# VH-VL binders against Protein PARTING DANCERS homolog (PTD), part 2

Target 1, 248 residues: Protein PARTING DANCERS homolog (PTD), of Oryza sativa subsp. japonica (Rice) (q6l5b5)
Amino acid sequence: MERSTHSTGWTCLPPPPPEPAAPGRGVCAMSTSWRDKQQPSLINFIAAFLAANSYRLNFLSISPDFIFNNGELSVAFIFETNWDCQNEGAVFSRVNMLKRQLKHLYVVVAVPTKEQNESFNRSYHKYGMKLGFPTFVPVTDPEMGFEKIVKIAHALGVCKQQDIISRLKNEREQAVQCTDSFLRVLTSIPGIDNHDANALAQAIGSIEAIAKASKKFILENTDLSTDKAETIVRFFRDPQYYLSPKIN

## First folded at step 15 (VH-VL; from p2 with light chain A50Y Y96W)

Design q4
Fold by ESMFold2, look of step 17:
Structure q4 (fold): chain C 248 residues (1-248), chain A 119 residues (1-119), chain B 107 residues (1-107)
Amino acid sequence: as target 1 above (248 residues)
Amino acid sequence: QVQLVQSGAEVKKPGASVKVSCETSGYTFTDYGISWVRQAPGHGLEWMGWISAYNGDTNYAQKLQGRVTMTTDTSTSTAYMELRSLRSDDTAVYYCARGDFLSDAFDIWGQGTLVTVSS
Amino acid sequence: DIQMTQSPSSVSASVGDRVTITCRASQGISRWLAWFQHKPGKAPKLLIYYASSLQSGVPSRFSGSGSGTDFTLTISSLQPEDFATYYCQQANDFPWTFGQGTRLEIK
């Protein structure tokens, strides 16, 4: 999902640059302990592939096997290059530990034979992995696996950037519509004009607060007449008003 | 046994909107994303965008940005594509297909929905 | 975006013929290429993925080859049900894009 929590929602995010800077997709960090266990031909393939895809490669002591930074997003990978069911417990224990630490984690597993694929599926169900988290991605060989890792990292970066821009645009439109809806509701009350609606907004605030306000409270906090204050209270409380079509 | 079943053909006037549904069955809906592809008469296939059934993330083709919205309803295992401000060149057969950024290919497709935009 | 160019735009052939369709990418796409068959009034059907992997349920007369920028779909012995339009699609880099299609017609 989103990187942020519901309690930390942002109403305005910095836009990405309108013109892309020099072509680069980000930085890939590879675990040194993972690297040192692999055949050199695979590491050479990975380095060449990252360069061809405009990723810089850094070797670091990190807990996952790979971390990609695509500007606004970081995504981590566990990369099991040859599935062996004899070591399944260690693999799933590591997955369970890392998924607690990392918001965006994918597990890529090379299963070059049908037997290994079937063995992996049995182990996946045995260890009770949650559907879709962390996402497991079986592949036929390690080179295909790393190509898939890069495709996933790039797609997530592009999708999150697009989503942020679209959400900012929608939030600005919704803010304008929210203001319009506020005034539309209040001025739909008989005898309430734009001045009265603005006075209510300034003094009381939200429609919810106005709907709950007493006649006395409205009179004390606005310049509205007693007739207007009574009309507002009746509009929100009177069952006869609720039997009429509402205007938003 | 996996099926994607789309809503029926529609005739629209320029400036209107259309919303096409894609009801899935025979698999776990949240395991795969959905892409939308269209084909205008006498033309080839054109990718429009995808939506993740897992979390609702979307990506749209640049030419359609601002006019298209893709959504899902997990309770009915259904994906939706809405195209707004229709023009005559939006006349096409619209397909849903199983696949998003995690997929190797679009392996299962809906039957298609003809949308005709004419005065 | 990666442009996919197919050739020829159409081909006429008889049952039993060998047919070859090519697809070229505007930049390297490794082996991330799929082939689809599409008949009027029907849903597109996946034939080949990852350049040469045959989709389950697809007859073995279909084969794919190539890597990098140049790819080929081959039908070794054309059958009556194979008359359709064929599309290539790259899945190497987002967004995914299709070739313009090749119509395979009965002669």
Scores: ipSAE 0.347, ipTM 0.699, lowest interface PAE 4.1, mean pLDDT 81
Fold by OpenDDE, look of step 17:
Parts: structure tokens; C-alpha cells; sequence
Structure q4 (fold): chain C 248 residues (1-248), chain A 119 residues (1-119), chain B 107 residues (1-107)
């Protein structure tokens, strides 16, 4: 009696395919010149942070320190990780240059000390920066600064998308409303149904245009009966017809 | 000194609207946003929404969308929160707080406004 | 929405005690977490911002730590004035959300 030891081969189910990488939030371009001036620890932090937030990091020779591209929107950043109280003018010169070239520019400055903060504030006033362009974001440490950069970039990207969606929705709603109103008006005409109304819309267009259309034109461009065409013309052009009590 | 001063207590009937004001002083109004937070009796803090005093951008809690409107008046450095279609569960102390999207937290708060919704 | 879960919901302690309150986020919020103290009849008070930064004027006995999803507020030596409700709040993404609160009461 040969006990056939059925070796139940535990078929190791292949690990579930990696969840499709959440669609990348975007691309972050980092200036090579900026990178080379920073501590490696900060660069590593940034790289890790971007990866964790689904941004692709590219090193490029660009004038801003960072450019974030979230599809249709590009946002540029100046990132001063070490505010130099003796070289304030250089920063603002750079800002003035870049603000002329870039629509969306933010300036993040690390001012961890009171002295640096005061220096920054004085400089900000001295160089006559207009409120809002560019936006200055003082921070206490570079890591926080970069996180704010990412937040800004993300927020702006999302906002733009929302605006587009909202606009599209509004347009659709308006279109639907117009269509509904159009249909209501035309179908209020005795003997005119939704098919007729749609035929008129397609052939002639607006209510105003329909109101001005000749019987002949309606008949030539729609499948409406002669009676219906006449009714439409009468409805819009004959005051007596318009004022006649609805038989129904 | 930075201060946020809110309007006084309100008693409203269900279905009514309430508008709470938050007058700010001691800082550049347009440099920050204003958040509104409420606390119903026996409940925790609830974020209602945020408005930028700079550009007027708003973000509302989904629960309150359609019923809440936040506005700012830069000339008076005042923020407003209007809540419509009031319900009994809207009875709460409402707070305005200074806080920008880029700010670290709500660092300055108003004193609170009690809104009571009763039949 | 990001859910913030505080633990414990309530804690009884004595003056001089070390108190620890935890806050967990349903998703990563980096360090965008604030801690507030709230006393009855008063406005909430900011204690800690960006997870570990002490707000100006707040006693050094308060400290915050954590990143990502797990955060901690610590009161090193409880004082009589510290009995209150404490809230964590995430500021990573809209809508901003609070934890349910932790009531700290006198033992």
C-alpha cells in the first residue's frame, strides 16, 4: 500500500502586480547650479520627498531654482536656503530678472534667525517688492521650505484643473439649460413635438433665427409638415395667433 | 498686537441665515487667510472653511458646501462667514482664525461667536 | 478626506506627570500637523505647528514629534493650567481636519 505523499505544492501566488503607480503628479526640474550649492542632505531630502509625492525629479540648467510642471501649469521657484544678510541685493536682482520672464514665480527664503528675518523684511521693503508678485514665503528651515514649494505647486495645479472642470461644467449646464428652454418654447407651440423642435434647432439654430425664418425655409431645411411650419411662422409673426387662447 | 474680534452672539430660527464677522487688526490683512472653525456642544472642533484675504480663494468643508459663504472686506480688514439654511445641529461656537494655506497653523483666533438655532 | 485619530480620548493625570497624546493620520501628512489647547469658554490656542515647532509664548514643557502618519504631543511636567482638551489638526490637504480631541482632566 504505497502511500502516495501528495506534495501539495503551495503554488506561491505571484505577488499581486504592483498597483499601477498613481499617475505622477508632475515633474520637478531642479537647477543644477542650485543643487551644487546645497548640502547633500538637503538634496537627498528633496529627492525622497518628491518621490514620495509622485513627482519626477530632473536636473536641468534652468534660471529658476525649481520648475514644477503639473500638466499645463508651470510654476517657478527661487529657493534661498541660506539668507545672506550682506548680499540681499543679489537675491532681489535675481527676483526682478525672473519675475519679468515668468508668470508664476514664488520666492522661498530660509530665515531661521531673527537677524535674517529682519534683514529679509528690510530688504523686501527696500527693493520695493510689489505685494503678490512674486509671492515671498519666509521659512525657518529649508526642509519646510521645500515642502511648501511642493504644496504650492500642487495647489496651483489642482486649482487650474478645478477651474477648467468648473468652467466646463458651467458651460454644459448653460448649454443644457438653453436647450431645455429652447425645447420648452418650441414645444409650447401647438402641434410641435420634441422631434420638430430638435429639427428646427439643427436646421436653423436659435429661437430668434427660427422666429425670423420663412415658411419656405423651414420646409426646405426640416422634415416638418406644411401645417407645422405654418404654425411656427404664425406663432412668431402673427399677434393674433399668439394672443389666441390656447384651445387645450 | 494681532487681534481677531468677532461679532456678538446670535439666535436664529431654523431655516434662517447667520452672518458672523471677524475684524482683524495688528497685521496686514491680505497677507493671510482666515479659517472658520466651529464647536458644537459636546463635540470637537470642526473646520468649516478657509478664505484667502489676498485673492479671495475659498475652500469649504464638503458638509457645508452650498450653505456657507466666506467673504473678506479688505477696506475694513474684516472677514465674514455666512451660514444659510440653519439647523439645530448648527448650534455652536464659531471661531475665526488667522491661517494661510502656506501658514503653519491657526496662530491667532477670535474670541468665538455663539450661534444658537432654536425653534 | 484625511482622518485624524487621537489617543486617548481622555486622560487623567496629576500635576507633575508626564502626559503623552498621540495623533494618527489616515494618510501621510508629512509634518503638517498642529496641536491646539482648548479650554471651555476660551478660544483654542496653538501650541505646536509643523509637528514639532513650538509656538511663541508656549511653555517649553510642551513638545511635539512625529512625521508622516504618527504624531505625539508631550507635556513633560503637567501644570494646573494644562488641564484642557487638546486637538491635533492636519494642514497637509484640504479639507483641514481635526482629531476628535483628548480631554486631559485632573486625577
Amino acid sequence: as target 1 above (248 residues)
Amino acid sequence: QVQLVQSGAEVKKPGASVKVSCETSGYTFTDYGISWVRQAPGHGLEWMGWISAYNGDTNYAQKLQGRVTMTTDTSTSTAYMELRSLRSDDTAVYYCARGDFLSDAFDIWGQGTLVTVSS
Amino acid sequence: DIQMTQSPSSVSASVGDRVTITCRASQGISRWLAWFQHKPGKAPKLLIYYASSLQSGVPSRFSGSGSGTDFTLTISSLQPEDFATYYCQQANDFPWTFGQGTRLEIK
Scores: ipSAE 0.520, ipTM 0.776, lowest interface PAE 1.6, mean pLDDT 88

## First folded at step 19 (VH-VL)

Design u1 (from s1 with light chain A91Y F94W W96Y)
Fold by OpenDDE, fold request of step 21:
Structure u1 (fold): chain C 248 residues (1-248), chain A 119 residues (1-119), chain B 107 residues (1-107)
Amino acid sequence: as target 1 above (248 residues)
Amino acid sequence: QVQLVQSGAEVKKPGASVKVSCETSGYTFTDYGISWVRQAPGHGLEWMGWISAYNGDTNYAQKLQGRVTMTTDTSTSTAYMELRSLRSDDTAVYYCARGDFLSDAFDIWGQGTLVTVSS
Amino acid sequence: DIQMTQSPSSVSASVGDRVTITCRASQGISRWLAWFQHKPGKAPKLLIYYASRLQSGVPSRFSGSGSGTDFTLTISSLQPEDFATYYCQQYNDWPYTFGQGTRLEIK
């Protein structure tokens, strides 16, 4: 059997790390219309497989055949369990419709025979599918197809989580850097310590705002002494402050 | 016909680098990942790493982390494997192979490239 | 890493014999297992993928079975060209890992 050409739109498919069976990987929504067209044996397989992989199965009236939701990402799947060489147009029409509505769409197609595989390949080109949008995954049988669906969904979910974590980490780092810079500037002012700087940060929030703050405002919103408040105001507003000899 | 053709045998000194090429033909290059596998004399097959010809994503064996770099050139449908800081135990036949979990295992292999590391 | 353990390490058999090689994974890999034949001076050849799927062009005397952790390669009637080293490989998780190999020799 000539293996079908894969339009693998590998956007982000890191292999799923063997995560310990973490409770509740996510939810799998199965289309009721899709379900009703399938053999009961396949449905049972899917249900068992999902359970074994800590997915909750829900039956819903949805346009995609499957939607996997792991909390951060929703991934949709079209699953053709038996490629119909005479119904190519309908499949691609559906694909074109859904790809306009969904950011993450995969099309899994079972093409067990050479004829089906050739038909699929021809159709793929005929209908002008762009590589990777959506990603097509030809398979030899429905069970394999569904396992790949779960793998893809899981991998994408993990990837998204990692991205979020990375982003949060970066944001925290930036926030810390900003805070450090903020503290550095304020504590460079004679008589201003870290406590004072933090009080100003909480009350006013930015160096720019502090520079514009009145002495009265500082005193009303912080526990700084009158002298410290005046020093801050002078530091930012009084050019003579820089010219004054450092009283050692 | 799908074919993977690798570059010729290499003889290198310890500490040197080697770059092996794997030219592919007969299929859409970006549809499959490329894995590299090696076999040292008297040993079994060892997976070295994988690269996606589609997006350039890579996964390397931990043992080779920092020493191996896999790349692809879509314009020439060629995959490359560079191994740096060569050691005597890097003496092996190196294979490129098409495939990954999405494409159902390594179905097509290159003919292999012997890399000999000797002082 | 997933460890793949093959058994036996070597097998002596005669032409016409039924040969069975087993492979055990250290953890569940579903059916993401492949079997390869490797002859000296040649590239490895894929025999079976997804535990039981026969690769195109491979003789039907080769068959694979199993799921989860235990897998089997069977040669129903050994032919002269089948004497080689056989490897199982998991491709369920990174890093991909091979079994240590089973050398099939002529008795």
Scores: ipSAE 0.823, ipTM 0.916, lowest interface PAE 0.6, mean pLDDT 90
Fold by OpenDDE, look of step 19:
Structure u1 (fold): chain C 248 residues (1-248), chain A 119 residues (1-119), chain B 107 residues (1-107)
Amino acid sequence: as target 1 above (248 residues)
Amino acid sequence: QVQLVQSGAEVKKPGASVKVSCETSGYTFTDYGISWVRQAPGHGLEWMGWISAYNGDTNYAQKLQGRVTMTTDTSTSTAYMELRSLRSDDTAVYYCARGDFLSDAFDIWGQGTLVTVSS
Amino acid sequence: DIQMTQSPSSVSASVGDRVTITCRASQGISRWLAWFQHKPGKAPKLLIYYASRLQSGVPSRFSGSGSGTDFTLTISSLQPEDFATYYCQQYNDWPYTFGQGTRLEIK
């Protein structure tokens, strides 16, 4: 009696496929020139922070220090990680150059000391920066600065998407309203039902066009009866039709 | 010194509107946004909304959408919060606070305005 | 909306005691958290911003820590003037939201 030991081969179910990576929030382009001037620790922090926030980091030869692309929107950043009180002119020169080329520009400046903060404030006034563009964001340290950068980039991206969605919704609503109005007008004609109205919409398109359409054209391009086609033509073209008692 | 000074206490009937002012001084008004926060008796702090003094952009709490309007007057460095269709549950102390998306936190607050809604 | 949950809702302590209040966010908010002190009849006062930065003029006995979802406010040695209600607040995303508050009372 040979006991056939059924080796129940535990088929190791393959690990569930990695959850589809949350659609990346976007791409962050970092300037190679900016990178090379920074401490490695800051670069590592930035890389880790971006990864944690679903951004892909690319190193590029770009004029801004950062460009965030959240689909259709690109936002540029100048990031001064340590305000140099002696080199304020260079910063503002760069700002003036880039603000002419970029629609969305932010300037983040680390001013950890009171002296640096005062210097920055004085320089801001000295160089006649108009309030609003670009937006200056003073911060106390580079890490906070970069987190603000990401926050700004993300917020702008989301806002744009919302605007698009709102626009699309409005367009849809308008389209529906137009359709409803169209149907209402046509179905107000005695003997014309929704099917007839839709057929006319498809064949002719607008109330104005229908009003100008010949009986022959309606009959050739729709499934409307001869009587219905005549009624439509009379409704739009015969002033006496309006004077006839509306057979409710 | 940076200061936010709010208008005085208000008593309103249900269905009425109230407009609270917040006059700012000691800083460049357009550099910061203003948030409004309220506290009903026995409850915690509730964020109502925010307005940018720079460009007039606003963000309102969903609960108050349609009933709240925030405005600014740059000439007087004053922020306003209007709440319409008042209810008894709108009875609260209302605060304005300096702070926005770009700032660190609500660092300066008004003294508060008591709004009482009673029949 | 990001929900902020404070713990405990109330705490009784004596002068000189170490007090710890926690705040948990329903989702990651990085370090965009502030702590406020609120006394009756007064405006809220900012204590800590960006999770751990002490606001100017605030005593050093106050400290904040944490990142992501879990945050802590610590008062190292409680003073008589510290009895109040404390609130955490996230300002990472709209709408801004407060915790329910922690009432610190005299034992």
Scores: ipSAE 0.757, ipTM 0.871, lowest interface PAE 0.8, mean pLDDT 89
Fold by OpenDDE, fold request of step 21:
Structure u1 (fold): chain C 248 residues (1-248), chain A 119 residues (1-119), chain B 107 residues (1-107)
Amino acid sequence: as target 1 above (248 residues)
Amino acid sequence: QVQLVQSGAEVKKPGASVKVSCETSGYTFTDYGISWVRQAPGHGLEWMGWISAYNGDTNYAQKLQGRVTMTTDTSTSTAYMELRSLRSDDTAVYYCARGDFLSDAFDIWGQGTLVTVSS
Amino acid sequence: DIQMTQSPSSVSASVGDRVTITCRASQGISRWLAWFQHKPGKAPKLLIYYASRLQSGVPSRFSGSGSGTDFTLTISSLQPEDFATYYCQQYNDWPYTFGQGTRLEIK
């Protein structure tokens, strides 16, 4: 069957082949109302497929047909297992409603016949669906559709994790850079060593805060000597400190 | 009618680069990914990589990483494949094909572009 | 990478014959398998997608079956225009990979 129109809204590359089923990829919530409209054979297929892919299946009273939760990311799916050419308006009304409520929404539609496919394509344009959100995925049969659902959910989950990891990595790198800069500044002060600098970092936290800290505060919150505390205060607050010849 | 039309044959020297275009028509360009596949003389089909026409995401064959770049121009509905540091073993017919796992595999193909790398 | 192994590498047959080509994946790929026909000087043509779905415009004498790791392409009654090289291709995981091909020649 020719697939003429669909919205490809991948935000990330498909994940590498599933590494062996790491325990607990996530949870799949299936709508009870959706379930009750399906053939038992399809439900059994879905259950088996989810199990094989390390998803836990829960039946819930939810508005989407499926919600996949892969940790921090929830992805919702509308799954039309058999496109009804006479009920296109209802489907798109539902899509419009849910897309306003959900950040991640996909619509999978089984269009096994040419007529259904053409009907879907016409309807897609008729109801003014914009490219990108939600993503529509036409399929030939419900089993294919569900497999794609799982692939999409998994891919998005992996992408989110990678983003988080990347962010954390960047944050760590920035933190390290800040720490290094912090240490460099403080250790440039005569008589201040790495230990002193670290003590100040732990007690006060920033160069700006140190610059504003009183001698008393430094002495109360660090193990620095009185002389070192005085030197720090002078360094940041006494313009004459820089003008005075470094008495070696 | 859905069509993929590729640029003409290319003859290149070793070390040079080639950029093949694939102009698409008859469908919404951003709805499908584009894969590039090549066939060297006497060999089978080899997948080179994939690009999403929607967001520009790419996946390249490891063998070609660093040498291949795939791009798309949505304004002209055209996909491009650039292969750098050409070698004699890059001599092949190069195909663009529409499709990915979200679609029905590679359902539409370009006519192919012969790239010959010779000293 | 998923390796795709086709068998046989070549087959000689006559018009009217039933021809069967097999493809084995090194790991499970569900039904994300396609079959292509390739003739010299022409672009590859999609025959079957999702292991068993007949592409639009492809004659019904072509059929695909299988899931997981083992797949089969069948031509029920070979026609003169069917002599070509056939490839299986998985599109379950990156990188996509093709089989080595099966050359179908006239006996």
Scores: ipSAE 0.828, ipTM 0.914, lowest interface PAE 0.6, mean pLDDT 90
Fold by ESMFold2, look of step 19:
Formats: sequence, C-alpha cells, structure tokens
Structure u1 (fold): chain C 248 residues (1-248), chain A 119 residues (1-119), chain B 107 residues (1-107)
Amino acid sequence: as target 1 above (248 residues)
Amino acid sequence: QVQLVQSGAEVKKPGASVKVSCETSGYTFTDYGISWVRQAPGHGLEWMGWISAYNGDTNYAQKLQGRVTMTTDTSTSTAYMELRSLRSDDTAVYYCARGDFLSDAFDIWGQGTLVTVSS
Amino acid sequence: DIQMTQSPSSVSASVGDRVTITCRASQGISRWLAWFQHKPGKAPKLLIYYASRLQSGVPSRFSGSGSGTDFTLTISSLQPEDFATYYCQQYNDWPYTFGQGTRLEIK
C-alpha cells in the first residue's frame, strides 16, 4: 500500500484491521437498473433517508427493485414511481413471476393524480385481487412511497425478532424440562446418582444410546465404576434383573 | 359501507379475563390490520396493540405484554382482543380500529366496548 | 417509546374563530402523524394523516402542517360541530402513541 508520510520522514505503519461496524437497522439493496431509470433527486433523497435511518445502501443487480435485510428477515419490493395504465399488464406479469421466487414481496405504486389513482384501483380489482399475495401499497408520491417501504421493512423485522425471541424462550424451557426427565430416568437405576447421570449424558447422550452402550464403552468414556457400568447395562438389557425389588 | 361492530359492555371482577370481539364488514378483511385502543375514564387514548388479519402477526404495547392476546377469525371477518388478570385500572372503553403500518392512520373505528372491573 | 405532547390542554373559542393546536414528538417521526377528533360517546374520527393530508369527507377548514418533531392542526373558521377533544397520534414506530388531548370548548 502507498505509505503516507510527512515531509520529514514519518513511517507509515500498516493500518489496524477495521473494527466491526456498530449494528444498524439493516441493509438495503437497490437494483442498478431501477436506479438508472430514476431522476437523480429521488436517488439522493433515498440515500439520505436510508442513512438517517441507519440502513447501509448497496447497489446490486437484483430482480426486484429493492431488497431489505432486517436481521433475520429479507423483504423485497417492486417500486413503480409513475403508474402507467397502458403498461398495467406488464406490471402484473412481473409481480406474478417474482412472487413465485420471493417469499416476502410488496408492490409500492406512486399514483400522484386522481386519474392514476382511479386507473390503479380498476387494475387492482381486475388483476390484484386475483393475484392475492403480494400486498399492493398505493402512495401519492415517490418520496412518501420510499418512506413507506422503509416503515414496512422495519415493522416486519420487529415482528420476526419477537417471534425468534419467543421461540428461544420456549426452547430453553423445554430443554430444562427434558434434562430433568432424563436425570430422573437414569437416577432411578439403583446406585446411579446425579453425577453418574450427567457423566452418561455428556459422554453418550440419549437414553437410547445409553441403553445400547457396551460396558466397555461406558468405562472408556465416563468416570463410572465397573459395578455402575454393569448395573446400567443390566438395567436396560437383562429381563431377569427385574426379578427382585429395585426400590429401596 | 365499511363497518366495525364490537361486542357489548362487560362487567368483570379483578383477576378475571375479558374477550372483546370486532366484527368487520364492507371490505376485504385480510387487506388491513386491526389495532386496539382504550380510554380510561378521565384519560386520553392508549394504543394497546395490533394484529395482522393477513398472517396473524402481532405487536403489543409493552405494559400489556403477557396479559393481552389478539386473534382473528378470517371465516367470520372478526378480530378479538383478550385481556387477562384484570384490575381496576383496566376499566375503560375499548375500541378496535382498522389500520396498520401498510395503510394510512386509523380510518375506521368500532363503536367502543365499555369494560368495567370492580370487586 | 415516542412521547407526544400537545399544547394547549384546552381552548375556549367562539364560532368563526381560528384555532391552532400544536403537537411535539420526542424524536423525529418524519410526517407519520395523524389528527383525530373525539366527541363524548363517539369513536374517534380521523381528520388528517401524513401530517397534512385531509381525510375523505373532512371539511377543508381543517388543515395540518409540520414534519420531524413539530406539528400543527388549524381550524380556520370554527363551526358548532367542531367543539370536541383533539388528539395527535404518531404512527412512525411501535408502540403508536397519542398526545394527551386538547379540549376545544364553546366560549
């Protein structure tokens, strides 16, 4: 790399590795082909708005007009900045094709005049209701439209984060209950205490695997005594082991 | 005619639960979310939460998290709000309103349901 | 949570007067602000959305302005049916929040 020095001979050391960026709201990918059809003032507005809302903007060759990544959720958008009733068939054909490829797709349509709004409503009833999903969102101007896109992406990300948190809480609760049941089964074996049960769980895992484990395997992989290892093997395999009471 | 019609007034004891219905008509139910807003006597409006009629996603006000459940039934175009572990400061008029982050602000409201919590 | 603060808390005015109500957000909400009219025993009625857009069927004497944190509702010439409580509400982010209300009363 080119060394940066003062005229007096400073030495340019290699830069330290970059620190990870602080978490933001997410990443927005904008289609380069969509961008190149828009007035520069709209693109400048979009870039400023994304920066003010802590989104990183990337320009990419993508099939929709925008993709937002909000942590665990990816949402795609088609953004028609100027509705043209003469081209409605092409718009709905593109929507129909993309909805088969994209799990989360929204269509935002700018309809700044009364005539365009009425044209869109007629086309929506004709095509949009039959398509069902995805959701169509009419707006009065492109700036409002992009603000709405960001609101939609953020709200869906919040919902997804809440679902993940709830699932993780449920999984922790179920894991605690499963561990307790596991220990109760193993410690019901005469002579097997909680330490022994944990050693078996850590080394071998499931009760099914323990039931099939050889005495040699148990001795090699746990700190259990020869007598305890034999008791475990007999408990699961020897039907004659049940000829006397095992509860004391 | 877009209309939201709520279930009738309820009187409950502390610790009980209440479930208010909001039957919609005159529009495609799955196109809009439903929010619930309440007003205690002598107080302003308080947003309680929202549910998507499309996929059942919810977002609840933090102070009500754990006590509130919002659901929908697409076959009857009806939204429900259940509030559990009632206490006297839950006495309020409860409104359903059409609208969410996809739409503009709340444009259509139900008539309101008075819920009285007294011992 | 985004706190919404209305001013004034009440106004006494006569038919024909011009009335201005203000609303301040605790953080930027762009233009995602609505104004509601609320009469006793009735549901709230949407007047204005997106800070300045007049809801269908609302008289043109109602107008809204502002962006960011500072917003204004104006009634240019009061009519007898306008005496009510008025609320602003942000819908930029969850939880959605309302101002405390402004009572507009007959002088």
Scores: ipSAE 0.514, ipTM 0.803, lowest interface PAE 2.6, mean pLDDT 84

